# VH-VL binders against Netrin-A (NetA): the designs that were tried, part 5

Target 1, 267 residues: Netrin-A (NetA), of Drosophila melanogaster (Fruit fly) (q24567r46to312)
Amino acid sequence: EPRACIPDFVNAAYDAPVVASSTCGSSGAQRYCEYQDHERSCHTCDMTDPLRSFPARSLTDLNNSNNVTCWRSEPVTGSGDNVTLTLSLGKKFELTYVILQLCPHAPRPDSMVIYKSTDHGLSWQPFQFFSSQCRRLFGRPARQSTGRHNEHEARCSDVTRPLVSRIAFSTLEGRPSSRDLDSSPVLQDWVTATDIRVVFHRLQRPDPQALLSLEAGGATDLASGKYSVPLANGPAGNNIEANLGGDVATSGSGLHYAISDFSVGGR

## First folded at step 16 (VH-VL; from Z6 with heavy chain I50M)

Design M6
Fold by ESMFold2, look of step 17:
Structure M6 (fold): chain C 267 residues (1-267), chain A 121 residues (1-121), chain B 107 residues (1-107)
Amino acid sequence: as target 1 above (267 residues)
Amino acid sequence: EVQLVQSGAEVKKPGESLKISCKGSGYRFTTYWIGWVRQMPGKGLEWMGMIYPGDSETRYSPSFQGQVTISADKSISTAYLQWSSLKASDTAMYFCARLDTYSWGQGFDYWGQGTLVTVSS
Amino acid sequence: EIVMTQSPATLSVSPGERATLSCRASQSVSSNLAWFQQKPGQAPRLLIYGASTRATGIPARFSGSGSGTEFTLTISSLQPEDFAVYYCQQYSSYPRTFGQGTKVDIK
């Protein structure tokens, strides 16, 4: 009796549409600044000028080491909606990885959540957490042990090395039933998605009660990832939360997210 | 500019079939749900169902399940609402609308102009 | 199915005054609530989603509040173009359901 063929894994994000909640220059020319070698350089983004535009389509186009293309958000300042990227795969895929490649000189996002949908964006569930403060922000240990009883749960990774230029999530790594995926309905459901949403979180005030309240279903907008309450001082180095001197806040040209590739391995 | 353009008004008799259309433009048609909403004369709004044109996944309100067929042709960016046998009680205005799932809510952010369907003897 | 009940059925208000419209759900919808405006002979227009977030291009005089089962749309200073029927819609569970509408008339 013939079996259905299992397609090879491919980059399911290639040429897939991505919607960003924020894009530099979308409301007219904007100034953005970068930080390299303790040197600040500033440029202009403008979506009406192709040579100065950083649209979301750059996230899923062909990568080329000679022509790196970037999506850039507006500078992240003050309280407001968290920046999001939403990738629509168009159908159900079984996913093996989700990878974000930072643009050259881009500050590292400190905290973020990858969500997935299996119903074309009607509902979302956490897929992976990333933070320098996994327990404080998300109520999860940074090195959670996975057994068969919790192999379908989102985990948190404490990515603290600022030299790493990509953020990677392996959907099956460390999950015991992954060796026989065809015999695990739980993991088959776990890896299935129609859409991926990345929410770039801001570090929140260090308040243990507030963090516990968020994990237990506190304020709707904070629990859903819509808003974050940024810290006054963040980590040092090239990190989105770093306060690179008062110049950034005073000039109104704060740091911004910049991603060159949004890759999703799927079949 | 996002637009949804619906087919023109229809006058039909009970028992006839009908297929009305909703053509989307100015956005990527295949990655937004398209919903259908009925408004009977002088009455409020009723959600009938919706379709995701990318893979034709459909959702129906229980009140309309089996009463209508929702479909799409993604090659021409068009969604359809179809009856196999109209009833006089199907007389209403029918709207299509695009569902935004990319924001923090699920709002119908763009609407067609409406198609008036009149079913009378 | 979640029943949405709007009150009042009709609200008579003078231009420049404040209008307050209520919407009650038969069970909790958390913040999964939208408000729409419909003028005679026109399609509905999205005003508010997520109970309190204004849709793009909606004037600041429109505001939404509430969560769970009780929701309010407030128009802080009515303009002539605001006389219309207003509907709430929940999207917490399917089917999506509308309230029966509140007509805002010129006093």
Scores: ipSAE 0.797, ipTM 0.911, lowest interface PAE 0.7, mean pLDDT 84
Fold by ESMFold2, look of step 16:
Structure M6 (fold): chain C 267 residues (1-267), chain A 121 residues (1-121), chain B 107 residues (1-107)
Amino acid sequence: as target 1 above (267 residues)
Amino acid sequence: EVQLVQSGAEVKKPGESLKISCKGSGYRFTTYWIGWVRQMPGKGLEWMGMIYPGDSETRYSPSFQGQVTISADKSISTAYLQWSSLKASDTAMYFCARLDTYSWGQGFDYWGQGTLVTVSS
Amino acid sequence: EIVMTQSPATLSVSPGERATLSCRASQSVSSNLAWFQQKPGQAPRLLIYGASTRATGIPARFSGSGSGTEFTLTISSLQPEDFAVYYCQQYSSYPRTFGQGTKVDIK
């Protein structure tokens, strides 16, 4: 039988391997929680039970409204490292977008960085920053116009509003040479990648009413610096870092990162 | 479960060609670099080079550039190290190893058992 | 290329004692440094990467420290199975280079 022609890639991440630095239930059954409509809902993850497992392969599999599959990290604590997702495309692609789809009712990320590699993971450079506090956390303005001098630089996007279920990065938007990519070695290099790494730094805080349902340990966990801080009295007061309380480990809030799709548009 | 299994010991004469193999299993072979390391008798370790089997990108140590060829056949999850004309000084133990680039570190986390190559007249 | 120099060449220690191995780079390698253990007739085993991160399954008695040009591997309570040759490797620049090794012998 004749072989069908392969169409242009729309999603270069489909069936590509993804490795997560943290997966819920990998060290035994764990509790994870979500906050929706001012209520906390907690559940159990366990990698030994297929109905309660949330592995990284869920990020790049077939996903639809009838069968949403999720990767979930272990619950975030003050002592943990940043959570990462690393996707290997297997070859060089010219990328047009990177999109992360949140799981239903997932806690929302506040601060994260997308990195790319062009050498199969041997070295990494920033591709996009996201934060409600771009300047404080990443030393970059929230929005920055680009000229031809800096169209190859990562920008930072503020995620404070709206409350959306997707985190999206368009690689060429707002870059002067994008209209003539074929004639721009700078932008051709900018969009080229062999791997994508997402580093999650902080979660958004839950709704205020949901915070009232937390145990004392959950409140300590929210002070750990893994969550965005409340705004103080205007811009000058937003420089206070949250600190973890006493030496005793406390019950966590159960909040974690949960992503159902990791899409990468490329050709 | 991750394993790298190398081909058996070789006894050769100077001037002969040789191709030794390293078969990976228990992981996705195409998305990890495979490196080759030489250990001459009684000596330490020398990094020779590495290959990314997914697209066959290779990196060589300058000391081995042009002296050996590193290749892979991803259809059978196998990497190769080959010589077109062996010298007595090629007598050594040769290891393959997998490079983990999925964290910020780059450790050779799994190693083959080694292939002893003896070249003598 | 970056030359890695290990000292001492041989270290004689008694079981249960602390062993301290040094590795020096000819130029900065930041924290791009790995440590390997090799027993006679065996392949090397990764102990430490990133200068201080233990590889999976490595006992807590192994620890690494240092940055830049000077690095240390410490074995806090030497066990009989720890008598081996230890190598450092830098991966900051190509080619990746190993030190010449430190043999840890029983005293």
Scores: ipSAE 0.775, ipTM 0.894, lowest interface PAE 0.9, mean pLDDT 84
Fold by ESMFold2, fold request of step 18:
Structure M6 (fold): chain C 267 residues (1-267), chain A 121 residues (1-121), chain B 107 residues (1-107)
Amino acid sequence: as target 1 above (267 residues)
Amino acid sequence: EVQLVQSGAEVKKPGESLKISCKGSGYRFTTYWIGWVRQMPGKGLEWMGMIYPGDSETRYSPSFQGQVTISADKSISTAYLQWSSLKASDTAMYFCARLDTYSWGQGFDYWGQGTLVTVSS
Amino acid sequence: EIVMTQSPATLSVSPGERATLSCRASQSVSSNLAWFQQKPGQAPRLLIYGASTRATGIPARFSGSGSGTEFTLTISSLQPEDFAVYYCQQYSSYPRTFGQGTKVDIK
C-alpha cells in the first residue's frame, strides 16, 4: 500500500525567537561540566564574553557542522525551578515534528515534557512526555501508539533507551487517523500550535567512573531528584534514591542542559 | 532595554475619531501580547483588551467589545487603540503594557507612560 | 466575569512597619494572580505574578501568597517609596479583571 509523502515542509523554528528560563553565565561567570565516557571536564561560561556565551538564539540559527552553536543552561541545582525553553512560532502551524539536538559531549536529559500552546502562550497543554520512569514521574505508561479514542493525548516515551544525541517527537506517528488527517478534526487540532515549551525535569546521571571525581556539592546535587537513577548492573547497581537531604547554594556537579538545535517541522 | 512609548495627550470633542499609539522597542515586538488599560479620573485600572502583533489576534473585555478597535503594525513595532466616535465618558488615561507569557505566570511587565484623552464639548 | 475585591480601601502604616494587603476573588483563580503598584502620575509597575513570584527587579520586601480566592501582598518593611496604590489582577478567566485598589498611606 502506498504511503503518503510530504515532500514540502519547513523548519518553522528557523530564526524564531526562543526564550530560555536559564542561560549559563547570565548572572556572571559560572562553571559548567561535561561528563563524556569516564571523564569530567569543566569550563567557564560568561554572557559578557562572546567566546564563552551560549545564548538561546543558538537554538534556531543556521546549523554549521564546523562551528556548532549551543545554548547552555546554568548548572542544575536541587533548589531551582525546572529549566524551560519557549519557542514562539508567531502564528498557528500544523506541526509534524519537534527535535532537540544535543551539543557535543553534553549531559543528556532523562525526563522532560514538551508543551504546546494554541493561544500565543496564554495556556499550555502537554504534547509529549519523555522519561526513563514515565509512570513514576508523569503518571503515564510508556507508550508508542494510541487507540482511536485517545489520538489527541500526549504519550510518554523513554528517550534514554537508545543513547542518541537527538530527542525527537513525531506528532502523528502511532495515531490511527494520521494517514487521513484531512478527515480528522481532532488530529488537526492536535497538531496545531503557536508556541512550543520544553520543560526539563531530570538529567541522566554521569557514568559511574566519572562520579568518583565529583566535588562535595556534586553528590548533593545528584541526590536532589533532578537526576535519574542509573539502571545498569541490576539490583546491585548504583542507587542514588536513598534518603539524602539538603540543597546547595552552588552546583558542584556542573551538570546542565545543552542544546544546539531546536527544530520544528510544520506548515 | 525594553521600552513602550505612547503618543501624546489628546483633547477632542464628542463624535470625533481618535487613534493613539504604543511603540515597543528593545525586544521582539511580534511575540508579546500588548494590552490596553483604561484609568478614568480618580478611578482604578480596567483591562480593555490586548493584541498579539505577530498575527493580529485580538481579545477584548466585554465592556469594551465594539467600543474600541485594537490593532498593530508589526513592521513599525506599534500597537494602536482607536475610537470611531468619542464620548465624554471616554475621558481617561490610557496605558499600553507588554504581557510576559514566557514564565509560568502572566504579568504586564513593561508599561507605556500613558496617554491622557480628554473629551469635552 | 470574576470580581476582585481588595481590602482595606486605605491602609495607614508607619515607615519600617509591615503592610498586609488583601485581595479576594469571586471565584477560584488558582494561582493566576498579579499585583501592581501605581504612584501618582505614573504607570503601574508589576510586583508579583503567579500569586507569589516577584517580577524582575522587585525588592525582596515584597511577597505574595495565597491561592484560590484569597490572596495577600505583604511589604515586610515599608519604605518611603512604597506609599502608593496597589492593585491585584486575575488572569484565570476571560476577561482579565483588576481589583479596585488599596491605597497605602503614611500613618
Scores: ipSAE 0.791, ipTM 0.901, lowest interface PAE 0.8, mean pLDDT 84

Design M6
Fold by OpenDDE, look of step 17:
Structure M6 (fold): chain C 267 residues (1-267), chain A 121 residues (1-121), chain B 107 residues (1-107)
Amino acid sequence: as target 1 above (267 residues)
Amino acid sequence: EVQLVQSGAEVKKPGESLKISCKGSGYRFTTYWIGWVRQMPGKGLEWMGMIYPGDSETRYSPSFQGQVTISADKSISTAYLQWSSLKASDTAMYFCARLDTYSWGQGFDYWGQGTLVTVSS
Amino acid sequence: EIVMTQSPATLSVSPGERATLSCRASQSVSSNLAWFQQKPGQAPRLLIYGASTRATGIPARFSGSGSGTEFTLTISSLQPEDFAVYYCQQYSSYPRTFGQGTKVDIK
C-alpha cells in the first residue's frame, strides 16, 4: 500500500501574499498612537517611507526577534469598515493552525472572525469566531460542545486567554475525528483551504481608568458604527447588528490593529 | 500599476487555430483569477470562463466548454485563450480581466484592452 | 443559468439629470452583482460590486442599490463622460452572466 507520505507540516503562510483592507499611511502620512504603561506615544506612518511603513508583507516575512516587522491598520474610527487580512496560500492546504502575533504594545482584538476559502477567494465560510461576547456578537455560545455531527462547524472562543500577544486557532482541537483525519472526509474538508481571511471587528477597550487620565480629547461617538460583515456565500446567518451599546468612554480614537506575524500551519 | 495587456488583433480563416494572450503586471499574477469575456460585434458581454494562474484551476461557461481552452503561464504572468478550429461566429472582441476576490465582492477590476479576432473566409 | 435583464434598453438623459438603470435577475443573486460601464472602443470599467460598493476611483455620483433579484444603478447627475453602455453582471452562480446592457445617450 503506497504509504501516503504525510507531507511535513510547513508554515504555509511564509512569503505568501497578504492583502490588507487597511494599512497605516497608505493614503499619506498618518498619525497613530500606542499605549504603554499608561503613557501615550504617537508616531507617524507613511507608506512612502520604508522606516515609517507597516506593509502587509510584514505579516508573512521571515520572523526576526531582533527586528520585528509589523503591519498596522489605519486608526480605527467608530464608523469604519472592519479591517481584513486576506492570505492566499496559492494551493490547497490541510490547515492545522492559524496564528496571529500581535505587535509590541498593540491593542488586542476583542472580536474577530477567521474565514477560509477553498476556491481561491470565490467563496468564504467562517472558520473560527473570537469574542469576549460570543453570544452577543455572533449568536454562538462560547465553548460549544463538539461532536461528530458538528465538528465541521466554526466555533466561538474567548480571545481573553492569557497569551495576550498571540491569537491562536487550532483547526483540529476538540474535534472527535481529529485522531483519524485521514478517515474523515468531513474533517479533511473542514481543514482544507486555499485562502484565509481575518476580519477584525472590535478592539479591546483599554481599561477606562487608564484612559481617564488622558485629557478629554473629543469623544467621537463610536456608537453608530454598524459593523455589518457581509457574509458572502455563507448561509444567511443572522446579520447580528452588534448594537455596540453607547458606553461613551472609550474614544477608540487612535486605536489600530497591529500584527507582526501571520502564520498558518499546513500540509 | 496594475495592467493587463492583450495580444494584437487577429485575422484568421475558418478552421485555423488561434491562441491569444493576456499579460498581467503590477500585481501578483498567481493570486488573482483571470477571466475572459467575449463581445460580438455590436453585442453585449459574455463571460467565457476564468483561470486561477496559481494552480491553473479553470472554470468555463457551458456555452464555451469544449469550444475554447483557457490556460496560463505563471512564469511570464500570462493567460491564454485558444481555439483549435476557428469559426466565422468566433469573430468578436475578447477581453481578459482580473477578478478581485480580496474584497467581499467579485469584481473584474482591471481589464485588458481587448483583442479583436476576425474570422472570415 | 441566471438571466440578467436590464431596462430600459436605451435611456436618454440630459446632462445634469438623474439616470436610473434597472437590472433584474431571474433568480436571487443576493448582493453578488456588479455594474460595468463601457464606452465605444474601450474595455468595460467596473463601477459597482457587491450591489452597492463603488469600485476604487469611481465618482460618488454613481451608486448601486438592491438585493435578491432587483438592482438599480443610479447616476445622480449625469456628466458628459457618462454617456455609455452599462452592464450588470451576477456572480452568484455559474456561469457568470451579464445583462444585455443599457445605453445611456444624450437627450
Scores: ipSAE 0.895, ipTM 0.953, lowest interface PAE 0.5, mean pLDDT 88
Fold by OpenDDE, look of step 16:
Structure M6 (fold): chain C 267 residues (1-267), chain A 121 residues (1-121), chain B 107 residues (1-107)
Amino acid sequence: as target 1 above (267 residues)
Amino acid sequence: EVQLVQSGAEVKKPGESLKISCKGSGYRFTTYWIGWVRQMPGKGLEWMGMIYPGDSETRYSPSFQGQVTISADKSISTAYLQWSSLKASDTAMYFCARLDTYSWGQGFDYWGQGTLVTVSS
Amino acid sequence: EIVMTQSPATLSVSPGERATLSCRASQSVSSNLAWFQQKPGQAPRLLIYGASTRATGIPARFSGSGSGTEFTLTISSLQPEDFAVYYCQQYSSYPRTFGQGTKVDIK
């Protein structure tokens, strides 16, 4: 009996193209800030300067712990579109995990959605929701019980717990049919994708001490420790209320998304 | 710079076969859909179909299905449109275009210069 | 197939004036609509996608609006280079379909 060669698990994202909707320094020199030990340090990004550039290619390049390369978004503004990363796998994969490694000392995402496409970006469906406020933002309960009847649906989880430098989505974890994926066409179809899109909606609040220096005019919602970016475009149609204070506060904060590695396990 | 360069104008007779080409450059050819659009003389645009060069997934308009073959050779970043037997009614300008799927929308953001195909007896 | 109908067939506008082009879909296409400009002897150029998002490099004078079945392309102040044929295209369903085009010519 031809032993079905179980294809080797590979990082399908390695050297795969990633398109970012926003890149720090793409429109000229921009200020971004890092937060470490209750101190804010701000720097300038410029895409024209290789030493000050943070391109999307950094997400799928060879990961070197000794030389961490980062993609950085433009500073988050209250009026801006959600920041997106789109990874094209080039072919269909059965995905086992999606991992985003956060850049050191960068602000952390609070709310994001992973979408998948099975038709090379022609259509998208939610694959996983992340939020500290799943019900509020996405209308989904956190840690929903999964049975066979809904194991092909996106879940919502809290990215803030635990405080990790990595956001990981296991596609099969907690799904009953995962034990025998080959016998579950529905689950197999659900984990199959050609493209992955990450949509960032909101950042975690940086350390309050770092924010004290921010003359945050009027951002009442900064009290919640969360920064929200309105959903301008997306299939989910959910208008996320723009909770970012005035343009002045957001421009000065240098808050941005920063990812060092985008990895996708699949076969 | 992203470019799509199409093959030159063709003059053919009815019943002849034809294969025209569209070569992409300046981007990852395998990760963008390439569409073909027909424009008959003095007429509007008609979506014929598209191909994903990465795995050669192809979609046709029902009007063109079975009438043409869309293919791609990713090794040379080239898409093709082919007729097995041309008709006089196939006389048109044919455009290839790159489909941008990296936004939430879909737009043919880059176009070839077009290939004029003239079929006359 | 979804039929896209553009109106008017020809729009005569003076330079500096506002041009408003209409595109109607036979059924809802949500916001899955693109606008193209085509000048004589040239390939089409993408202007708008997602009904209202300007493509890269497109001047601010071009704007798209609408959803569902009714869409509008607006040129706020027509420039000499804007005289062309404009096409709308839906990408909500297959086959993708174009409108018949609106010719914008000089009054």
Scores: ipSAE 0.899, ipTM 0.957, lowest interface PAE 0.5, mean pLDDT 89
Fold by ESMFold2, fold request of step 18:
Structure M6 (fold): chain C 267 residues (1-267), chain A 121 residues (1-121), chain B 107 residues (1-107)
Amino acid sequence: as target 1 above (267 residues)
Amino acid sequence: EVQLVQSGAEVKKPGESLKISCKGSGYRFTTYWIGWVRQMPGKGLEWMGMIYPGDSETRYSPSFQGQVTISADKSISTAYLQWSSLKASDTAMYFCARLDTYSWGQGFDYWGQGTLVTVSS
Amino acid sequence: EIVMTQSPATLSVSPGERATLSCRASQSVSSNLAWFQQKPGQAPRLLIYGASTRATGIPARFSGSGSGTEFTLTISSLQPEDFAVYYCQQYSSYPRTFGQGTKVDIK
């Protein structure tokens, strides 16, 4: 068959429907916070006010640096169901990438899973894992490539080592047969999807100085010289999430997921 | 608000064809499976099959494969159930229902009002 | 094809009392089970999916439990509007199959 019988790769997610399990302001006005450098800045979201709404349709619309549109989840509490985004492509696509662009100053994800479906959401398979703790959370070593016998398997990548504003998954990178995809039924099936679901598990620890406002401290205490920032990373090494506890560490902090673009390359 | 509105009751003779409809509104029709469920008089519920209107992918129960045709016209947000030759045993109530796959479950969360099909001489 | 068997066929209970309905699968369906309520002349209504998750707008008196092959629907304080036929449905394997129903009547 000629190459002209195969459609060119496109952003398959452009203006595609996305369903979020959680959207800021859907249960009335809510408080969310952004983190910049060493500062925390908090704001209000409300789905009844177009100027303060952050709906899921923002994930697949047109964005630019002058008019960034965001989806924002409700603030996370450390307990309850994980936040999810489900993108329906409408038909089978062969996918080359999945990219999530973080909103400016958004808290950063630490751990998340990308799932795919080939049956319009009836069943789901892991597609890519992301975590600073791949083995502990997902039972997988952090890897950048596969061998020839397991090139159809989801792998886990650590997104926290480089400080990045986008989270990217290349479906074929590091897979030996990708150079001859037309001759690999395994990889052709691997890249095929009708739907993508992102499940967010954990946020990265905020800057230590910004955490002082989460723990509360009086100006009197600061004036008296009784201030310190306990480090969660002792000799044994714990992240701030483990040291602070769930509900207090996430409640009132305004921590949430905020994504400006959900891009999927495919044909 | 999500609604599924089915076509009205039908009285037919054996051997006649029939196409009944289910129109969805209040949601994006193309990204939810629509299922069909039969309930024979005095009996329970039977899943017949379903269609994904976005690309017309269909799934049939083996008991109904070849007995009916499930189709959709996404331009008017309508799913169809069709017989080419009705039998008296096709007398039943027929429901359409929307399948929610956006949670981790698969519940039929919204139902049409039902279409009564009566096949008799 | 997975056969779903409900028991009892009819359950007579007084208002305010507890009703417990059983559903058994011929092979494991994990937690891929839904419960529906159907009143005379009406379409079914989704109560529970995933064996134990209440659908939107379903009162807390309805609860589901079970996994594998045995499932229960419990109505903790039966109300007059709860007298109906209840069906379970598995969606672990195609075709999706319903149980034959349990009718809940006034004692």
Scores: ipSAE 0.791, ipTM 0.906, lowest interface PAE 0.7, mean pLDDT 83

